VHH binders against Ras-specific guanine nucleotide-releasing factor 1 (RASGRF1). Designs and how they scored, part 24

Target 1, 187 residues: Ras-specific guanine nucleotide-releasing factor 1 (RASGRF1), of Homo sapiens (Human) (q13972r240to426)
Amino acid sequence: KRNQVVFSMLEAEAEYVQQLHILVNNFLRPLRMAASSKKPPITHDDVSSIFLNSETIMFLHQIFYQGLKARISSWPTLVLADLFDILLPMLNIYQEFVRNHQYSLQILAHCKQNRDFDKLLKHYEAKPDCEERTLETFLTYPMFQIPRYILTLHELLAHTPHEHVERNSLDYAKSKLEELSRIMHDE
Below, E stands for the ipSAE of ESMFold2; O stands for the ipSAE of OpenDDE; V2 stands for 0.75 times the mean of E and O plus 0.25 times the DockQ between their complexes.

## First folded at step 22 (VHH; framework vhh_7ocj_1)

Design o01 (from n04 with G35A; at its last fold request DockQ between E and O 0.26; V2 from the best seeds 0.00; counts 0 for: pae O 3.4 > 2)
Fold by ESMFold2, look of step 22:
Structure o01 (fold): chain B 187 residues (1-187), chain A 123 residues (1-123)
Amino acid sequence: as target 1 above (187 residues)
Amino acid sequence: QVQLVESGGGLVQAGGSLRLSCAASGFTFSSYAMAWYRQAPGKQRELVAAITRGGSTRYGDFVKGRFTISRGNAKNTVYLQMNSLSVEDTAVYYCAAEPSGKWFYYPELYDYWGQGTQVTVSS
């Protein structure tokens, strides 16, 4: 049961890493280049306001994903305690993202009033890897991910013996994510 | 250690067919996603086809129904059937593997690659 939860976590994390990769490489980086063009359709300030710390989130989750793969490849021994020690920096970064998310969507909506920007954005959204999803959708995925981690940790705890060495670490990680989720709901 | 070995490349006339194979070892093949990428001279590596653990497939837009990816789990092998080949299909074809059972659009997200097999389509 516990192993099965971890294997499904691997699948979900791979999907999230790709979503973040699309956000950064299909939208952020091309728009940053467009902001430096001869007739820019968007300012660097607006790019920064829309995407916030998304690039940092992407890099941290690539590291987390590599760590998760390494633990699973150590089969038949499956101990995850040290992996959760890296969750704390992610939580701080998510707080910043969460606080500014609604403002970022407002800035994006304002930028779409520029026809050159809107046309360019639609071109990026038409790429096959977007699978007919909008930039707004990709900017929102990090918000979904926090509740998903809470559910995953709940399931891990349900299948972790009370005296297990990682019991306290899993419970701490879950409580910190629940604290972040409460902050999200207050906004 | 994960090992991927492509075979089946070669020279073929335009309109012809080739079947590529990628033999896999060092992992539980049936639980991995598998993909084919190609790289022509001076171009970036691009997705040709991918197949999930469960058999769901995805193709690059340029494929337009001409290629079919499949997997033989009993043989630890992924295949690429290429029909109606044109000179634009000339490239080195690479096999990639992903342990999550889901494939990636982006080659830089894969850790496991074969050495590649050359496909050359003559006019």
Scores: ipSAE 0.527, ipTM 0.792, lowest interface PAE 2.1, mean pLDDT 86
Fold by OpenDDE, fold request of step 25:
Structure o01 (fold): chain B 187 residues (1-187), chain A 123 residues (1-123)
Amino acid sequence: as target 1 above (187 residues)
Amino acid sequence: QVQLVESGGGLVQAGGSLRLSCAASGFTFSSYAMAWYRQAPGKQRELVAAITRGGSTRYGDFVKGRFTISRGNAKNTVYLQMNSLSVEDTAVYYCAAEPSGKWFYYPELYDYWGQGTQVTVSS
């Protein structure tokens, strides 16, 4: 039912937050530090090219997750439309990430040709919380977040009566996400 | 009003022991995994220990058997017995409630945090 979709959304958001956490704290920040070392295995420019605005994305979703929890804490009344109204304008930050994703992967591939970097990266990937996932995998997670929201809202709407107070707002949010998705993939 | 109130911190000599307590109120304690984090000056907050609803425990790599986390659901309290303390254990220790029961290493996923209690280990 509708509530189950909402609860699943919360769980999915938590998972996404931890994925971003790993991306930023297990890879981005350590590599940034490594770039400042005496013999850097990677440059700051390459770090920036690979990770782009991942930290900003992480921060946004940490906030969004807290927002979701706050809304769900009002159970059994579950209202999310206003939260999406706040979130939607900020999701344009995904444009930078999505449009440059292939380039990021190319830079990463290039960096991996450096043996020192490759060894370091393998070390980071070997951390238990990575669960044998690669940096490429973590960089891919943000690529599917907007589509995931679209699907979630679609499912939510399927379980939302037409007379429901949030029906129109959720439908609007879905439309805006779809528009955003189109914009991000136009170039 | 949700509250996590840590106690038991203080000054102790190296090799000494402390027992921290965290009294929880304002939420369903039994529904949460509980954890202790610590943060030393200039360092990131790190997981010390966690205990699931069922009593399973996890410890940071630095603990090496020196610390023991336990919980008393009847009293809504989580404990951290710290033995063989060293100077590097000096930090503010925080109690926190983790809803997932599995993602203990992600502080951003915790719902509630205490204000912390200072632990200072002198040489």
Scores: ipSAE 0.111, ipTM 0.561, lowest interface PAE 3.4, mean pLDDT 93
ESMFold2 (binder alone), look of step 22: mean pLDDT 87; pTM 0.894
OpenDDE, look of step 22: ipSAE 0.005; ipTM 0.285
ESMFold2, fold request of step 25: ipSAE 0.440, 0.522, 0.488; ipTM 0.759, 0.793, 0.788
ESMFold2 (binder alone), fold request of step 25: mean pLDDT 88, 87, 87; pTM 0.892, 0.888, 0.884
OpenDDE, fold request of step 25: ipSAE 0.019, 0.021; ipTM 0.379, 0.421

Design o02 (from n06 with S107A; at its last read DockQ between E and O 0.88; V2 from the best seeds 0.00; counts 0 for: pae E 2.5 > 2)
Fold by OpenDDE, fold request of step 25:
Structure o02 (fold): chain B 187 residues (1-187), chain A 123 residues (1-123)
Amino acid sequence: as target 1 above (187 residues)
Amino acid sequence: QVQLVESGGGLVQAGGSLRLSCAASGFTFSSYAMAWYRQAPGKQRELVAAITRGGSTRYGDFVKGRFTISRGNAKNTVYLQMNSLSVEDTAVYYCAAEPSGKWFYYAELYDYWGQGTQVTVSS
């Protein structure tokens, strides 16, 4: 059962990494390029405001996912707690992202009033990999990742013996994520 | 060590068919998602077909019902049946494996690849 939780975590992380990849490569980067065009449909400042820390978050989770896959390759021995040491020091970027989220959506809504931008955005959203999901949807995915980890770690701990070598480390990671979650929601 | 070995490529006339195979070893095959990608000269590697560990499939837009991906877990092999081939299908076809059991739209998200097999379609 513990292994099943880990495998589910791997699957979820894969999905998240792809979502972030779409966010950055289908939207952020093309819009950044568009902002440098002769008649920019959006400004660099607005791109930065909408996508605050998105690229950094993508890179962070690419690293985390690679680490997770590497650990899975060592099955049946699964050690995961130290992977969270990669995430925890960088979680301030999530705090900034979450705090900026409403502003991000406001700026996006404002930008969509521009016909050229709206047309361009619809073109990006129409790509097959978006599966008819909007940019707003993709910007929302990071909002749920910390809560997801908390739930996953809770489940993992439920199937981790108290004497297990990783028990304390996993509990620590969960506690830090919970603390972060409280801070983010207080704003 | 994960190993993927493609076979079944070759020269075929337009309208013809090929069946590609990818033999997998070094991992629990049934737990992995498998995918076929292709790369033509001067072009980016693009998704042809993918299949999850559960058997759900996805195809590139250009496939249009011409290709079928399938997996034989007992033989640790994934297949790509290609029918109604055209000159535009000429490329090196690669097999990819994903331990999460999910497939990706983007080649750069896969870590495990075969060496590829050349498919050439003549007019």
Scores: ipSAE 0.831, ipTM 0.915, lowest interface PAE 0.6, mean pLDDT 95
Fold by ESMFold2, fold request of step 25:
Structure o02 (fold): chain B 187 residues (1-187), chain A 123 residues (1-123)
Amino acid sequence: as target 1 above (187 residues)
Amino acid sequence: QVQLVESGGGLVQAGGSLRLSCAASGFTFSSYAMAWYRQAPGKQRELVAAITRGGSTRYGDFVKGRFTISRGNAKNTVYLQMNSLSVEDTAVYYCAAEPSGKWFYYAELYDYWGQGTQVTVSS
């Protein structure tokens, strides 16, 4: 039912927050430090081109996750629509990420031709929290997240009566995410 | 609201065993993930063991099969059985809880912590 959808949202958001945390802490920040070393295997410009605004996305979703947890703790008065409304204006950051994602992968592929960089990257990917996943995999997780929210809102609405106090607000949030998704796919 | 109370710490000889308990209240225990972390003086808090709501477990690399996390949902308690203790295991041990039912690698992602229980391993 509706409560089951909300608990699955919480689980999925926790997983995504951890994925973003890994991207930033296992890769972005160590590579930024390596770019400042005496014999840098990668430039700061290349780090910026690969990781884009992923650190901002991480912070956004930590805030969103805290908001989601707070609303679930108010069970059974579970009102989510204003949380999504707060999130929607901040999702323009996603447009930048999506628009540049293909280029970021090209820069990464070029950087991997440097053997020192490739060795360092493989070292970072070997950490236990990566669980055999590559940097490319972590860079791709944000690409899936907007469609996932649309599916979740669809499921939530399917279990929300038309008379429910938040029905119109949930419909609005879904329509705005669908609009954003269309813009992202037209790029 | 959410309360976590650790117990079972103390002084133990190297090679010995302890069983830590974390009594939980103020939430639906069976739907939360639970974890044990430890912190030695001057060191960062590090993952010891975690257990999902479904019972899947994860251990820090230093555990090397010596510790076992388990949960008693009927008693709202998570346990840490610690065997073959060494001086390196001396630390304050903390219980943590996560409402998503999934555990985190990173301590800073947990909101709910106990007060900690001291474990001291003597030579």
Scores: ipSAE 0.468, ipTM 0.765, lowest interface PAE 2.5, mean pLDDT 86
ESMFold2, look of step 22: ipSAE 0.441; ipTM 0.754
ESMFold2 (binder alone), look of step 22: mean pLDDT 87; pTM 0.886
OpenDDE, look of step 22: ipSAE 0.514; ipTM 0.791
ESMFold2, fold request of step 25: ipSAE 0.365, 0.441; ipTM 0.727, 0.768
ESMFold2 (binder alone), fold request of step 25: mean pLDDT 86, 86, 86; pTM 0.869, 0.877, 0.875
OpenDDE, fold request of step 25: ipSAE 0.829, 0.824; ipTM 0.915, 0.912
ESMFold2, last read: ipSAE 0.441, 0.404, 0.445; ipTM 0.764, 0.752, 0.725
ESMFold2 (binder alone), last read: mean pLDDT 86, 86, 86; pTM 0.876, 0.879, 0.875
OpenDDE, last read: ipSAE 0.822, 0.766, 0.821; ipTM 0.911, 0.886, 0.911

Design o03 (from o01 with S56K; at its last look DockQ between E and O 0.37; V2 from the best seeds 0.00; counts 0 for: pae O 12.0 > 2)
Fold by ESMFold2, look of step 22:
Structure o03 (fold): chain B 187 residues (1-187), chain A 123 residues (1-123)
Amino acid sequence: as target 1 above (187 residues)
Amino acid sequence: QVQLVESGGGLVQAGGSLRLSCAASGFTFSSYAMAWYRQAPGKQRELVAAITRGGKTRYGDFVKGRFTISRGNAKNTVYLQMNSLSVEDTAVYYCAAEPSGKWFYYPELYDYWGQGTQVTVSS
């Protein structure tokens, strides 16, 4: 029961890490390079405004994924609560990402008025790894990941006995993520 | 200990075919995603083909229908059938495994790799 939820977490986290990796390696890093070129189609300030702390989010989730994978490989003991506790202080970067998301999309829309930038962006978006998704779509993925963790924790708690050693820590982690989600939607 | 061992590489004339195998041990093969990557001299590793736990496949654009990935869960083996080979297919071909059952586009996200098998296509 609990093991099925945890394996679903592993699958979902691998998928999310992949989308963050595409965002950073297929868009952020090439555009940062283009901003340093002889005839730049975009400024470094605009790249920073569009992508904000998305590279930090990617690194955070690579670490979280490795931690999750290591705990699953340590079967039969499966203790996850400390993994979420390590993540919670770092989730302020999500709040800043969410707060600036609409502004980032406005900057992106302005940059697309430059024909050289728009052509380059469409080239990046045409790569098969993007699977017909736009940069805007990839920028939106962090907006929805916190609700997914809340749903996962809810399901995990439903299969965690009330006297389980993790019970209080998992409840706390869920409540803090719910607080963050409320702040995100109030913005 | 997870081990992946590639075989089936070699020298082949342009237009020819090869079948690569990757024998897996030390893990529950049927629950992993498996992938083939290749690396030509001076280039980074690039995805050739991937197959999920459930058998869903993905190919690199350069494959153009010439290659087929498959898995034999009873034999703990993933295969790559390569047809209509050209000199541009010359590379070391690597097998990779991912415990989440999902594949990655980027090789740096995989933890488990074989040592590779050389494929050389002569003109």
Scores: ipSAE 0.323, ipTM 0.700, lowest interface PAE 4.0, mean pLDDT 85
Fold by OpenDDE, look of step 22:
Structure o03 (fold): chain B 187 residues (1-187), chain A 123 residues (1-123)
Amino acid sequence: as target 1 above (187 residues)
Amino acid sequence: QVQLVESGGGLVQAGGSLRLSCAASGFTFSSYAMAWYRQAPGKQRELVAAITRGGKTRYGDFVKGRFTISRGNAKNTVYLQMNSLSVEDTAVYYCAAEPSGKWFYYPELYDYWGQGTQVTVSS
């Protein structure tokens, strides 16, 4: 059922926003502060290299999530294509993130050679909301969002009549995401 | 218009008790999980307690059994009974509505917030 797909999408987005929230608030921002301390265990440059545009991604998806909730609250009229229209132009940030991912992990690995940093990181990772997940795990979550959206749109379209007002818009969004996915993962 | 109005805050001595109330209006109260947050000067806002639509509760680590959150759906009100208060509990306490009933520790995901009520605990 089409509505079920939409509800599943909402739940998935909520979870992703949570993951991004942890990435930014439990790791990025504290490390940024640590980089400004008298004895910094990490540099600002390394923080930037590790996280890149994570904060922007978080912001974007917070907006998207709120928009999605608003659309669902307007049931039975569910208009979703416009949300993708808003999101799609900003998804180039994922191209940068994905391309930087290996470098991010390399820098993180390098930083972990510092005992002070490693200790600090373990402290951050020990927070209950991390559920024993590592920073590396959190940095991986954005890598799967574009594929997730593609799958969701495929499923949504499967339950969207051809004459539906949003059919063409959703199909367009799917096509653009597929193109983006190819660009991100083939380079 | 959505409103969350906190009450019951004030000045108390250490070891004392307070009961906070939050009256909700302008939205379907029964469809939301409710939570209390607090924010002390210079500190981040932190979860104090949350209660799901079904009445399941969650508490911050610092609560240690001292506080109890409850809700009255008939009155669209959420309560926070605070016992054994300490100076460290001094903060502005906020009532908030969480739509998912799952992500209580993420204030950015809450739909509605109250203006807050000041709680001051003296030594």
Scores: ipSAE 0.000, ipTM 0.261, lowest interface PAE 12.0, mean pLDDT 91
ESMFold2 (binder alone), look of step 22: mean pLDDT 87; pTM 0.891

Design o04 (from o01 with S100T; at its last look DockQ between E and O 0.02; V2 from the best seeds 0.00; counts 0 for: pae E 15.8 > 2, placed apart)
Fold by OpenDDE, look of step 22:
Structure o04 (fold): chain B 187 residues (1-187), chain A 123 residues (1-123)
Amino acid sequence: as target 1 above (187 residues)
Amino acid sequence: QVQLVESGGGLVQAGGSLRLSCAASGFTFSSYAMAWYRQAPGKQRELVAAITRGGSTRYGDFVKGRFTISRGNAKNTVYLQMNSLSVEDTAVYYCAAEPTGKWFYYPELYDYWGQGTQVTVSS
């Protein structure tokens, strides 16, 4: 059952990486290009404000996802704690993202008042990969990752013997994520 | 060493057919979904077809029933039968291994890629 938790984690991470990929490649990067056009429908500053560190987040989780795959490929020995050790120091970017989220949505709403931008955005959202989801929806996905990891680690620990080599490391990771979650959502 | 070796490409007249093959080695073929991508000059690489471990298939919008992807697990080979080819199908075709069996449209999630085989369709 511990393995099942890990497999579920992999699947969830794959989905999240896809979501981030859409956020960055279907929206962020094209909008950056648009901001550099002769008649920009959006400014570079507004693009930065809307997406903030989304690209960095994508990169981080691409690495994390690859790490998870590698660990699973080493079955039956599944060591995951070191992946969290790599992830944890970088998770401060989520604090910034979460704190910026409302502002991001405000700026996006403001930008949508521009007819050219609104048309462009609708065009991006109409791409098959988006599955009729809005940019606002994609910007929301990162908001749930830390809570998701916490839940996953709880489940993982529930199936990890106390004498297991990774028990303490996983518990530490969980504690750090919980602390981070409190900081992000209580301020 | 992981290898994906494409073959079967070449020059063909419009309306013609080609069958591409991709021989895989160095990894557990049966654990992966397989896909064909193509890239034309000056264009982005795009999904042509994908097949899951269980044999479920997906195709790009431009395929319109003209192409068929299949796999032979016993031979660790994936195939792409291309019929009714047009000039617009001219591209380098790549074989790739996808670990999730779900996110076929995201090349970044693929673990392994072939070197590609050139397909040229003349008018």
Scores: ipSAE 0.000, ipTM 0.241, lowest interface PAE 12.9, mean pLDDT 91
Fold by ESMFold2, look of step 22:
Structure o04 (fold): chain B 187 residues (1-187), chain A 123 residues (1-123)
Amino acid sequence: as target 1 above (187 residues)
Amino acid sequence: QVQLVESGGGLVQAGGSLRLSCAASGFTFSSYAMAWYRQAPGKQRELVAAITRGGSTRYGDFVKGRFTISRGNAKNTVYLQMNSLSVEDTAVYYCAAEPTGKWFYYPELYDYWGQGTQVTVSS
């Protein structure tokens, strides 16, 4: 049952990594380039304020996903020890994302008052990979993923023996995610 | 309360040496990787040196063998021995703690930061 939870984690992680990939490659990187153009429709400061640490989040989740995939491929010798070393720093970077998310949406709304920026953004949102979703939608996916991780860690702990080598790190990770969820509810 | 307290900074002549210390309290020091970062005014902070729980080390390219990081787990202290200092080494030096030892180059992934100690190298 523990292993079944991990298989579910792999599927969910693949989907989430795909959404982060779209955020970074269809929006962040092109807008960063546009901010360096001769007549920039957006400043580098505004790009940084909108996207925060989302590129770092994407890279860490790509690594986490590959780690999960490798462990699943080694079934039945499923060992997760080093993956939780990746998970803990990921939780810390989500705290900064959560703290600043509403401000980032406000900055994006302000930038959309510039007609050149709005036209460019609409062009990026029209790409088929976006499936008619907006930049705001992609910026919000990390917020929805946090409750999903809390549920997943709860189920993993329920099937992890108390003496298991991973027990304390999983408890810590779940506690940190519950703190993040409380912060989101207080907003 | 978690504390990282740097000491040993100050004014030193070019070519001189300085030894920084960072005393840690309020967390399990031996379970963390430790690092030194520096930041000159108007510049981005940059990795100087890092050391894992197991003692493996990494250095910024600018160090060029001049600096040595070490840790004393019994004293909850990380050190930076700085030799052959030049004016380009003038900066605030920060001690930081990262729980995994895998993300030395990602400052947003460190759990704890010190307040910094000024190092000034005069010509």
Scores: ipSAE 0.000, ipTM 0.156, lowest interface PAE 15.8, mean pLDDT 81
ESMFold2 (binder alone), look of step 22: mean pLDDT 87; pTM 0.894

Design o05 (from n04 with G35S; at its last look DockQ between E and O 0.49; V2 from the best seeds 0.00; counts 0 for: pae O 12.3 > 2)
Fold by ESMFold2, look of step 22:
Structure o05 (fold): chain B 187 residues (1-187), chain A 123 residues (1-123)
Amino acid sequence: as target 1 above (187 residues)
Amino acid sequence: QVQLVESGGGLVQAGGSLRLSCAASGFTFSSYAMSWYRQAPGKQRELVAAITRGGSTRYGDFVKGRFTISRGNAKNTVYLQMNSLSVEDTAVYYCAAEPSGKWFYYPELYDYWGQGTQVTVSS
């Protein structure tokens, strides 16, 4: 059961990394290039305000995903606690993203009043891997990720014996994610 | 150890057909998504076809109905039927597997790759 939860965690992380890849490669990087054109439809400041540190978040989760895959490949010897120890200090990046998310959506809405920008954005959103999702949808996915980890750790702990060598480390990881979630929503 | 072994490549005349196979071992084949990619000299690796663990398929735009991906879970094998081949189809063809069983557009999310099989189409 415990290993079943870990496999579902791998699947969920792969989905999230894919979502972040789309956000960065279909939207952020092309818009950053467009902001440097002769008649830019969007400024670099607006690109920064919309996307925040989403590229850094993508790199973090690429590393976490690869680490999770490596540990699952070592089945049946599965030790996760040190992976979370690496991840947890890096998650402070989420604090800035979450706090500024509503403002980023406001900036995006204002940018869409520019006809050239709106046409470009619709072109990018039409790519098949977007599956009819908008840029706003992709910008919103990171808002749910910390709560998802808390739920996953809760379920993992429910199937981890109290005497298990990783029990205390997993409890610590869950408590730190809960603390991060509270801090992000209290400011 | 996970292994993906492609076969069925070779030399074929334009307009002809080939059937590629990729034999898988070292994992529960039925739980994986499988894909075929190709790479011609000097070009980027590109998606040819993908099939999820549930059997849903997708194809690269250049395929234009000429190729069909399928899987035989009883034989731990994924197939690519290639019809109406042209010289532009000349490339090394690779099979790849995604451990989560879901299809992704990005090859860096596929963890296991075969060694490739050469397909050469002569005019």
Scores: ipSAE 0.006, ipTM 0.396, lowest interface PAE 9.7, mean pLDDT 84
Fold by OpenDDE, look of step 22:
Parts: C-alpha cells; structure tokens; sequence
Structure o05 (fold): chain B 187 residues (1-187), chain A 123 residues (1-123)
C-alpha cells in the first residue's frame, strides 16, 4: 500500500505540472508578449502581479516530478525523503504566491475590464487543453499543493514502518509543510 | 543507452504520402506511450500523434484523418503513416516517449526524444 501512495503521488504531481504548464505557457508567457506589443492590452506589471512566481513554481515541480519518476524507476527501493529535502527550502515561494493570490485576482478582474484583454483571455481559455477552465481556476491550483503534500505524507507515513530508514525524514518533511501551511493561511 | 531513431522522411509532392518509423532501444518500450511531434522553422514544436500502451490514439487538430500512428511492440517501433500531405506539413518530425500515457501535449514531460527526420512537401 505504501507503493500505491507513491504512485498516486506521482500521478498527482504529473497533473499539477500539467496545470502549471498551462498556466505559464498558455497564459503567462503569451500575456508577456502581449504586454510588449504596440498596443498592449495588459502591462508587464499587471502580468507580474497576476502570476507572480508561477514560472518558478513550474520549474520547481518539473524537477520534483522528474525526481519522483527517477525514484519510482528504482523500484522496489523507493526513497522519497531526499526529494522533499530539495523541495522544502524552495517552498517559500508558495508563501508569496498564496499571500498574493487575492491581489492577483483583483488585478485580473481589473484587467478584464479592458475589452481587448478580455477577448484575448477568452481566446487563451478556449484552447483545448484548458478544457473550458478559466485563468482564475489555474491560478487556484497552487493554493492546494501544500495541503495535498501534507495529506500525502500522512498517508505515506501511515504505511511506513517505524523502523524504516525514511520514517524520520518523512515525518520531518510533513512537520515542515504543516508549519508552512499554517504560516500561509493564518496570516 | 536510450535511442530513438527516426526514418522515412524525405521530399514528397503535395498530395503524396510518407511513412515514418521510429526504432526504440535502451528502455522498456512497452511501458511508454509514444508520440510524434513536428517542428517547422520558426514555429513551436507541436503534437502530431500519440499512441498509448494500450493502443489508444490521439491526433493534432491539423491531422484531420490524414495521419495514422501505430506501434509494433515486438519490434519496439512506432510508425506514422502520413497521407495527403501538404506544404504546411513541412517540418522536422520527432519521435518521443511519454511515461504517463496521459499528458501527450506537454513535451516537457517526455523522457526520451529522437533526433528527428526532415519531411519536406513541395507544391
């Protein structure tokens, strides 16, 4: 059952990376280009405010995802704690993202008052891979990632023997994520 | 060593046909979904076709029934039959292995890529 948790984690991470990919490649980057056009429907500042560190987040999780794949490929020995050790120091970016989220949505709402921007955005959202999801939806996905990891680690630990070599490391990672979650959502 | 070697590309006239092949080695072929991508000069790489481990297929919007992807597990080969080619199909075609069998449109998630084969369609 421990392996099943790990496989589920991999699948979830793949999905998240896809979501981030859409966020960055279907929205952020095209909007950056639009901001540099002769008649920009949006400013670079507004793009930055809406997306903040989304690209960095995408990069981070691409690495994490690749790491997970590598670990799974080493079955039956599944070592995951070191991946969290790599991830944890970078998770401060989520604190910034979460804290900026409401402002992001406000700026986006403001930008949507521009007819040109609104049309452009609808065009981006109409792409097949968006599956009729809005930019607001994509911006929400990172908000759930830390809680998801916490739940996953709880489940993983439930199936990890106390004497397991990674038991303490996984527990540490969980504790750090829980602390981070409290900081992000209580402030 | 992992290798994906494309072949079958070349010059064809509009309306013509080509069959691309991709020979895979150095990894468990049956564990991967396989895809063909293409990239024209100055354009982004785009998905042409994908086939899952179970044989389910997906195609780019521009394919419109003209292309067929298939795989031969025994030979660790994936094929792309291209019919009714047009000048717009001119590109380098790449074979790639996708581990999830789900996220075909995200080249960043692919594990392995071939070097590509040039397809040129003349008017």
Amino acid sequence: as target 1 above (187 residues)
Amino acid sequence: QVQLVESGGGLVQAGGSLRLSCAASGFTFSSYAMSWYRQAPGKQRELVAAITRGGSTRYGDFVKGRFTISRGNAKNTVYLQMNSLSVEDTAVYYCAAEPSGKWFYYPELYDYWGQGTQVTVSS
Scores: ipSAE 0.000, ipTM 0.250, lowest interface PAE 12.3, mean pLDDT 91
ESMFold2 (binder alone), look of step 22: mean pLDDT 86; pTM 0.877

